VH-VL binders against q9c0h5r722to879. Designs and how they scored, part 14

Target 1, 158 residues: q9c0h5r722to879
Amino acid sequence: WSSESIKKPMIVTSDRHVKKEACELFKLIQMYMGDRRAKADPLHVALEVATKGWSVQGLRDELYIQLCRQTTENFRLESLARGWELMAICLAFFPPTPKFHSYLEGYIYRHMDPVNDTKGVAISTYAKYCYHKLQKAALTGAKKGLKKPNVEEIRHAK
Below, E stands for the ipSAE of ESMFold2; O stands for the ipSAE of OpenDDE; V2 stands for 0.75 times the mean of E and O plus 0.25 times the DockQ between their complexes.

## First folded at step 4 (VH-VL)

Design n20 (framework fv_anetumab)
Fold by ESMFold2-Fast, scan of step 4:
Structure n20 (fold): chain C 158 residues (1-158), chain A 122 residues (1-122), chain B 111 residues (1-111)
Amino acid sequence: as target 1 above (158 residues)
Amino acid sequence: QVELVQSGAEVKKPGESLKISCKGSGYSFTSYWIGWVRQAPGKGLEWMGIIYPGDSYTRYSPSFQGQVTISADKSISTAYLQWSSLKASDTAMYYCARVYSGSYLRGAFDIWGQGTLVTVSS
Amino acid sequence: DIALTQPASVSGSPGQSITISCTGTSSDVGSYNYVSWYQQHPGKAPKLMIYDVSNRPSGVSNRFSGSKSGNTASLTISGLQAEDEADYYCSSYTDSGTLYVFGGGTKLTVL
């Protein structure tokens, strides 16, 4: 977990557009999680995150690795819960690439044990939901994504 | 302990319908994808399709889309492969197999049924 | 149908090492580490020997090893034994829309 900005993507890329979008994406993730001052309400921040990942296929793995980082050793309970919500939201619209799927699957699987639960945050419940969503999304949306993000679908994906 | 048991050999005429089964035991049936693989006499392996028994979501190989139906009944831990109208070219050994780790991306079939031989002839 | 390319046959003597190749494209073997190898004895169902390029399931002899370079995956069998005589198939995940593709199969003869 980090409260700072990133200067470069977590996944190496030569694409200038992807590099710029990855850094902006990290700020949006922090805004949704409450770790950075938000420009808009949480639903619209989530919509922007989901829309970037849906629209820019090269950002999808980067988005998921950033969420894994922000949900690792995160002791701010509200931030931790929102990080898992945002992962579930994104998995409603697009999967990671097959190359990254195994890593993300393993990461989520490790959190499915109730021992990961803290007072006020049922991490194992979020992880089980994300695990199911990941399997479905990966099977149906590898190239295009599942569907274009919208506010109503994001509200339901929580 | 972990095994897939398939229904017995079938001898059919062209135009007849057929439904063969694959029963899982010794594991959580709804937690693993089940695939169907065809092997024509003297030929290699061809993937036909895959099903997630927990909600019956299916995905087919383009070569078999519309030619067969894959289904599952999780209450009896059984997957099915069905033809509405058999052709002589459907003569083959049909295997069901479990996908390793519950992740379809592995594509690794770790537990195989013994096979169901389907012969379609007049 | 897109199939992975394997030699039709390979042969070896007891105690030797043999290698079976499996060549695909950047949409399967070249881009993904989801390559599996199966052994099939006459009249039997296939048996998983290798998954994820190089991993062995429990109970599979360490004489069997897998590797990959570029678009080509390889199965190597060391210390060849008579019981290794079988057909061997490779398989890979593919992003081309077919989900999985199999190789044409290789008949291993132990002379």
Scores: ipSAE 0.007, ipTM 0.561, lowest interface PAE 11.9, mean pLDDT 85

Design n21 (framework fv_anetumab)
Fold by ESMFold2-Fast, scan of step 4:
Structure n21 (fold): chain C 158 residues (1-158), chain A 122 residues (1-122), chain B 111 residues (1-111)
Amino acid sequence: as target 1 above (158 residues)
Amino acid sequence: QVELVQSGAEVKKPGESLKISCKGSGYSFTSYWIGWVRQAPGKGLEWMGIIYPGDSYTRYSPSFQGQVTISADKSISTAYLQWSSLKASDTAMYYCARIYGHSYWRGAFDIWGQGTLVTVSS
Amino acid sequence: DIALTQPASVSGSPGQSITISCTGTSSDVGSYNYVSWYQQHPGKAPKLMIYDVSNRPSGVSNRFSGSKSGNTASLTISGLQAEDEADYYCSSYTDSGTLYVFGGGTKLTVL
């Protein structure tokens, strides 16, 4: 977990556009989680995150690794819960690439044990939900995701 | 100790201008959103707008957009609410309050000023 | 802005438990865990009693608890005391453009 900005993506890329989008994506994730000031409401911040991942296929693995980082050793309970919510939202619209699938699946699986639950945040419940969403998303393929994100679908994905 | 201290009561006539203040102490003033909440005599709470003092970004309730201006001076940890032309319907208790956490969508006003009573009558 | 529905009044006797409901829509209470409850005594500023549906600020008695089911949030006060007599307001974040919505307030009378 980090409260600071990033200057480069967590996954190495030579694509200049992807590098810039990855840094902007990290700010949006922090905004959704309450770790950075936001000028848009959380539903629309989530819409922007999901839309970036849906439309920029090269950004999908970066998005999920950023969420894994922000939900690791995060002692701000409201931020932690929001990070897991955002992962569930994104998994409703697109999976990671096959190369990253096993890592993300393992990350989520490790958190399904109730021993990970903390005051006010049922991490194991979020992780179980995300695990099922990941499996479903992977079955539909990794091209454009399940469907283009929209506000109403994001409400239902939480 | 975290505290918000507001300016004193005001008695004004319709058409007059007014600027009331809310001074924060005991915390990083530029790190939290400040909101303004109005309570008309015998009525409930209604939010008017919020400001982020770090860059003076504001959001207003549609009911108050264009009727008031919210500003802040971070050098003296003070937020302001001002009217260019008061109306009798502006008679109310005005509270400033800090929003808990870093995100305005939390909407939890955790520290409140004592209130500024504004009376507008002819 | 008033968009959340609260009962106008509720009453109880010392030692009893009472519950105040706060009903919204899928644009506020139903979709977000950003529900707050405030206590206001006559002539005083409101005091935050509950935030994020069920969290208590430091200094707030554990007799106050919050919960949510669907579009309805609830404030429960156990072991009712005379000092609890006050107006109680709920509020929620909303994505409908107004940012925040308040309930109309509930007057609690301790009989």
Scores: ipSAE 0.005, ipTM 0.543, lowest interface PAE 12.8, mean pLDDT 85

Design n22 (framework fv_anetumab; at its last look DockQ between E and O 0.08; V2 from the best seeds 0.00; counts 0 for: pae E 12.4 > 2, placed apart)
Fold by ESMFold2, look of step 5:
Structure n22 (fold): chain C 158 residues (1-158), chain A 120 residues (1-120), chain B 111 residues (1-111)
Amino acid sequence: as target 1 above (158 residues)
Amino acid sequence: QVELVQSGAEVKKPGESLKISCKGSGYSFTSYWIGWVRQAPGKGLEWMGIIYPGDSYTRYSPSFQGQVTISADKSISTAYLQWSSLKASDTAMYYCARLSGSYYRPFDYWGQGTLVTVSS
Amino acid sequence: DIALTQPASVSGSPGQSITISCTGTSSDVGSYNYVSWYQQHPGKAPKLMIYDVSNRPSGVSNRFSGSKSGNTASLTISGLQAEDEADYYCSSYTDSGTLYVFGGGTKLTVL
């Protein structure tokens, strides 16, 4: 977990557009989680995150790595819960690449054990939900995301 | 101990219906995909389709789309493969298998198989 | 369009090492590390022997090893034993990750 901005993507890339978008994406994730001030309401912040991952395909693995970072060693329980919620929302619209699938699956699986639950936050319940979404997203691909996400779809994905 | 137990062998005539079962135990049944694999006599393995028992979402191989129905009853941890009208070419061994969890997606546990024989 | 090509048969004497090849394309074997190998004895269900190209599940002998070079994955069995006589299938996912395919199978005969 970090309260600070990032200056570079988590994944090394030569694509300058991806580099720029990765830094903005991290700010949006922080805003959704309540760790950064946001002008827009959370539902519209989630829409912007989902739209970026849908529209910039090279950003998808970076998005999931950033979510893993922000849900790791995060002692702000409300922020932690919203981080897992945002992961589930994004998995409703697009998968990670096949090469990153194993790493994200392992991360989620490790959190499905109730030993990881914290007081007032059932991490294992969130992780089980994300696990289900990941399996479906990987097998259906991003074909369901042929149109950009909209607010109604975000509400249903929560 | 993860286990998949399939229903017994079937001998049917063309045109009859059939529903065979695969009962999972020793794991969270609703958290893993179940796949069905056909093996015609003396032939290799052929993937038919999968189901996620948590919400019954299914995907079929193009070769089997519209040929069979895959379903599950999560209350009894059981997946099903069914035909509305059997053909002689449906004679085969049918396996159910679980897609893995954590790091990888192989078929890590298999049922014992259900032999289906369709003849006049 | 997706096919994984295996030799129809291979044979070896007890104690030898043998390899079984599985050739696909860049869009399945070449690009992804999801190649698996299954062993099937006559009348029995397949058993997972190798996953993710080279990993062994718990309980599988270290005589079984896997590797990949380009679009070809290989299963190697060292110290061949009579009980290794079986059919072996490779598998992989398609480029999109939405279709699972098996190779045609290889019958291993221990002489």
Scores: ipSAE 0.008, ipTM 0.549, lowest interface PAE 12.4, mean pLDDT 83
Fold by OpenDDE, look of step 5:
Structure n22 (fold): chain C 158 residues (1-158), chain A 120 residues (1-120), chain B 111 residues (1-111)
Amino acid sequence: as target 1 above (158 residues)
Amino acid sequence: QVELVQSGAEVKKPGESLKISCKGSGYSFTSYWIGWVRQAPGKGLEWMGIIYPGDSYTRYSPSFQGQVTISADKSISTAYLQWSSLKASDTAMYYCARLSGSYYRPFDYWGQGTLVTVSS
Amino acid sequence: DIALTQPASVSGSPGQSITISCTGTSSDVGSYNYVSWYQQHPGKAPKLMIYDVSNRPSGVSNRFSGSKSGNTASLTISGLQAEDEADYYCSSYTDSGTLYVFGGGTKLTVL
């Protein structure tokens, strides 16, 4: 977990657009988690995050590794819960790449043990939910069609 | 204060079995990965594998897969590295170390090392 | 064996700046910003000096800095001091069938 912004993508890419968007994406994640002042309500912030991951395939692995970062050693209970919630939301719209699948799967799996739950926050429950979402997304792929994610879909993805 | 304390030096013969330990304290033992790193005399660091003590999930380096066994007893906050049959080439310093997060994070705390000497 | 490539040795005089390179592949250093650097004095356990390419843990001198370009990460030590004489190892996350890989190590001598 970090309270500061990232200066570069966590995953290296040659795509200049992805490089530029990675830092902004991290800020949005921080906004949703409550670690940064938000310019919009959480629901719309989540929509923006999900839309970026959905529309830009190269951002997906970056998005998920950023979420892993922000849910690791995060002692801010509300922030931590929101981080996992956002992971679940994103998994409802797109999986990570096959290359990154095992990494994310392992990360989620390690958080499924209730013994590691934090007082007041059942991380294991979020992790289990994300695990199922990941498996499903891996099979079905990203949301199909030309229509972008919408607020209603975000609500149902929680 | 986070601390990893390893068992004492071992002198063994080829063919003997061995199990060395690494006890963690000062943090939630079940919430952090523990890794083992080998360093042969005068040589560099070699990643052997890691274990998540919470559920004993392990990952090995291909070079050490099947050569050693990594385990943990979370009830006493201890990780283990063991051999069923030692070889002279197993002579080395063995370090346990904690990952500061998931397996993209660095080893932030290290044990003092366990010297294993295998000779006939 | 898979390993990151480091120079066997580097040297410098007190007050100088030296750089240690760590060259990997597109499966590790070239694809991820998960490079770490460790310092090891004789007879001691390694110590984390840099993580995530360029971040310093608490307590590590600001004379140590890290960077990366392409498949090569670099550790720079400015204002070299006698106490900096040690072995330095880079490491990286990798997707080549193992999770981690270390460099071969670099012996730094302070003249």
Scores: ipSAE 0.021, ipTM 0.639, lowest interface PAE 6.4, mean pLDDT 91
Fold by ESMFold2-Fast, scan of step 4:
Structure n22 (fold): chain C 158 residues (1-158), chain A 120 residues (1-120), chain B 111 residues (1-111)
Amino acid sequence: as target 1 above (158 residues)
Amino acid sequence: QVELVQSGAEVKKPGESLKISCKGSGYSFTSYWIGWVRQAPGKGLEWMGIIYPGDSYTRYSPSFQGQVTISADKSISTAYLQWSSLKASDTAMYYCARLSGSYYRPFDYWGQGTLVTVSS
Amino acid sequence: DIALTQPASVSGSPGQSITISCTGTSSDVGSYNYVSWYQQHPGKAPKLMIYDVSNRPSGVSNRFSGSKSGNTASLTISGLQAEDEADYYCSSYTDSGTLYVFGGGTKLTVL
């Protein structure tokens, strides 16, 4: 977990546009999680995160690795819960690539054991939900016709 | 102990319907994909399709789309493979197998197989 | 759909080492590390021997090893034993439309 900005993506890329978008994406994730000041309400911040991942295919794996980082060793209960919520929201609209899927699946699976639960956050419940959404997202994303994110779908995913 | 137990051998005539079963135990049935794999006499392995029992989402091999129906009843941890009208070419050993994770993962546990013989 | 290419048969003597190849394309073996190997004894269900190119499940002998170079994955069995006589199938994820492809199978004879 980090409260600071990042200056380069977590996944190496030579694409300058992807590098810039990855850094902006990290700020939006922090804003949704309550770790950075936000102008918009949380639902609209989540919409912007989901829309960036949906529209910029090269950002999808980066987005998921950033969420993994922000839910690792995060002792701020509201932030931790929001991070898992945002992962569930993003999985409603796009999967990671097949190459990254194994890593993300393993990460989520490790958190499904109730031993991971903290005093105020049932991490295992969030992880089970994300695990189930990941299974469907991977197959749905194999088709080109992924739905563009919208506020109504984000409310349902939350 | 993870175990997949399949229904017994079947001898059928062309045109008859059939539904065979695969019961999982020793794990969270709704959290793992179940696949069906066919092996015709003296031939190799051929996957038919997979189902995610948690929500009954299915994906079929193109070769088997429309030929069979895969379903699951999560209340009794059982997956099914069904034909509306059998053909002699359906004669084969049918295996159910659990995927160790998502759809691209290996089949880590296998049922013992159900031999289906279709002849007049 | 397309199957992965394996030799129809391979043979070796007890104590020897043998290798079975599995050749695909850039849509499967060449691009992804999701290659598995299954052992099938006559009249029995297949058993997973290797997954993700080179990993062994619990209970599988370290005499079995897997590797990959380009479009070809390989299963190597060292210290051949009579019990290794079986059919061996490779399998891979594919992005070409069929989620899975299997090899045609290789009959291993231990003479």
Scores: ipSAE 0.015, ipTM 0.638, lowest interface PAE 8.2, mean pLDDT 85
ESMFold2 (binder alone), look of step 5: mean pLDDT 92; pTM 0.938

Design n23 (framework fv_anetumab)
Fold by ESMFold2-Fast, scan of step 4:
Structure n23 (fold): chain C 158 residues (1-158), chain A 121 residues (1-121), chain B 111 residues (1-111)
Amino acid sequence: as target 1 above (158 residues)
Amino acid sequence: QVELVQSGAEVKKPGESLKISCKGSGYSFTSYWIGWVRQAPGKGLEWMGIIWPGDSYTRYSPSFQGQVTISADKSISTAYLQWSSLKASDTAMYYCARVYGSYLRGAFDIWGQGTLVTVSS
Amino acid sequence: DIALTQPASVSGSPGQSITISCTGTSSDVGSYNYVSWYQQHPGKAPKLMIYDVSNRPSGVSNRFSGSKSGNTASLTISGLQAEDEADYYCSSYTDSGTLYVFGGGTKLTVL
C-alpha cells in the first residue's frame, strides 16, 4: 500500500501514452479509495477508472497490479474496502490479459480465506466475489468483447 | 476424498436423446470449472466444453457448439452433458474433469471414471 | 483447430530416460506457459502429470519433468519403470478460438 504518487508504471512499457495514463490512473484509484482528495463523487471516479481500463487495453494489467498493491498491507478499513469494490467494478468491464490472469487469480485466491477478514471488512467475501467475476469476465471478454462502462452498470457491479 | 462420479454406460439408437451426469464430492463444486472431454474408440482426447457451476456460464469447442448442451445443478453438485439427437459418430467414452485453478491453465486434475456411450442401429 | 504434434510412439528400457515432444504454434505452446501432460493406462481415465509446462501435482513422481523451448514442449521420464508404459497426451491453451488443443498422443513402450 502507498499514499504517494507513482513516477512510472508498475509494469514496464515502452508506450509513452500508457506510461502517462498509468500514473494518472493511480491518482484516480487513490481518489476512489479515499487516500487522495477528489472533487468528483466516488461513482464518477469509478467510472473514469473503468473507462480508462476499457478504452486503453495496454493499461488493464497495470490497473490490476495497482489495485493489488493498494489492497496489500492496507490498514485503513474504508480504503481497503473501496479497493476491493473497485477491483470488482473493473472486472465487470474488462479482464486482465491471459499472461497476467494467473497472477491476479492467485492474488485474489489468497484472500478468500476468512483469516484475512478484519474488523469491519469481510475481505474473504470481496475476494470470493472478485474470483467469480474474474473467471466469467475473461471468457466473456474473449468471446464478445466487453461493454463500455456506464454509471448504472457500476452501481450493480459493486 | 475429492472425486467426480459419472453415470453408467448407455446404448442408444441414432436420433434418440441422452443426458449423462457427473457428480462432484469432497470439494466446493461452485469454485471450479468442469470440463467434458471425449475419446472415440482407439482415438485421442478432444475437449468439448467447460462450465462454471456457480452461474452455469459455458464455453464450447467450435466442433461441439450446437451439437451438445452442457449444464449444471449446483444444488446437487452435478454437471450434465446432453444430446437432443444422437448420431453413430457420437460413440465414444465421455469424461468429465475438474479444472485446477484458472481456466487458462486447462489442467484437468480430477477426472470422472468415464461414461461409455454407444450409438448403433 | 489444429492439434499439437506428438510422435506416435517412443520406446525405452527400464532405468533409461525418454523424452516426448509436443509441437504447436505461436497461438498456443509458443506464446503461453499453459501446457499440461496426461498419462492414460488402457481402460482408465487420464491422470494429470504436469501442468503449467513444468509443475507436478502432489503425488506425481519427480521422475516426470516438463520443459519448453520455442514452439515445443517436452515431457521427460527418467528411470523408466514398467508402470510408465501408457499413452501420453499434451495439451495447451490456445488463443485461436478453440480454448484448448490436445496432442495426438504418444504410446510409450517399456522393454
Scores: ipSAE 0.007, ipTM 0.593, lowest interface PAE 10.6, mean pLDDT 85

Design n24 (framework fv_anetumab)
Fold by ESMFold2-Fast, scan of step 4:
Structure n24 (fold): chain C 158 residues (1-158), chain A 121 residues (1-121), chain B 111 residues (1-111)
Amino acid sequence: as target 1 above (158 residues)
Amino acid sequence: QVELVQSGAEVKKPGESLKISCKGSGYSFTSYWIGWVRQAPGKGLEWMGIIFPGDSWTRYSPSFQGQVTISADKSISTAYLQWSSLKASDTAMYYCARVYGSYLRGAFDIWGQGTLVTVSS
Amino acid sequence: DIALTQPASVSGSPGQSITISCTGTSSDVGSYNYVSWYQQHPGKAPKLMIYDVSNRPSGVSNRFSGSKSGNTASLTISGLQAEDEADYYCSSYTDSGTLYVFGGGTKLTVL
């Protein structure tokens, strides 16, 4: 977990546009989680995060690794809960690449044990939900293609 | 004591319907994907389709889409494979198997004993 | 559909090591680390021996190991035993639409 901005993407890339988008994405994630002042309400911040990942395929793995970082050793209960919520929202619209799938699956799986639960945040419940969404998103992306994010879907992906 | 137990052998005529079962026990049935794999006599393994029992989401191999229906009843931890009209070419051993973790992994870690289906006139 | 390419048969003597190859394309083995190996004795259901290229399930002998180079995955059986005589199948995730592809199978004979 970090309250500061990033200077480089977490996943190495030679694409200058993707590097810039990754740094901006991290700020949006912090805004949704309450770790940075938001310019818009949480629902619309989540929409911007989901839309960036949906529209910029090269950003999807970066988005998920950033969420993994922000949910690791995070002792701010409201921020931790929002991070898992945002992961579930993004998984409603796009999976990570197949190459990154095992890493994200393993990360989520490690949190499914109730021993990970902290007072006020049922991490194991969020993790089980995200695990299911990950499997479904990857299957949908392979079969039907990906649906564009919208506010109503985000509201229901709680 | 994780296991999958399949229904018994079937002998059918072309045009008949059939529904075979695969019952899971010893694990959380709704937490794992279940796949169906076919093996024609003397031939290799061929994947047919996969289902997530928690919400009955299915994906079929293109070769089997429209030819079979895969379903699950989570209240009795049972998955099903069904034909509306059997053909002689459906003669094969049919296995159900649990997927270890992600469906992308395609690692079938627990297998049923198989259901032999014979379709002849 | 397109099966992964395996040799039809392979043979070895007790105590020796043998290797079975499984060749695919950049749509499956060449691009993804989702390769599994199964052992099938006559009249029995397949048994998972290796998953994710090189991982062994609990209860599988460490004589079985998996690896991958380019478009080819390999199953190696060391210290060959009579009970290893069986058919061996590889499988991989594929992004080409079928989700999974299996190899044609390899009959291992222990002489």
Scores: ipSAE 0.006, ipTM 0.566, lowest interface PAE 12.1, mean pLDDT 85

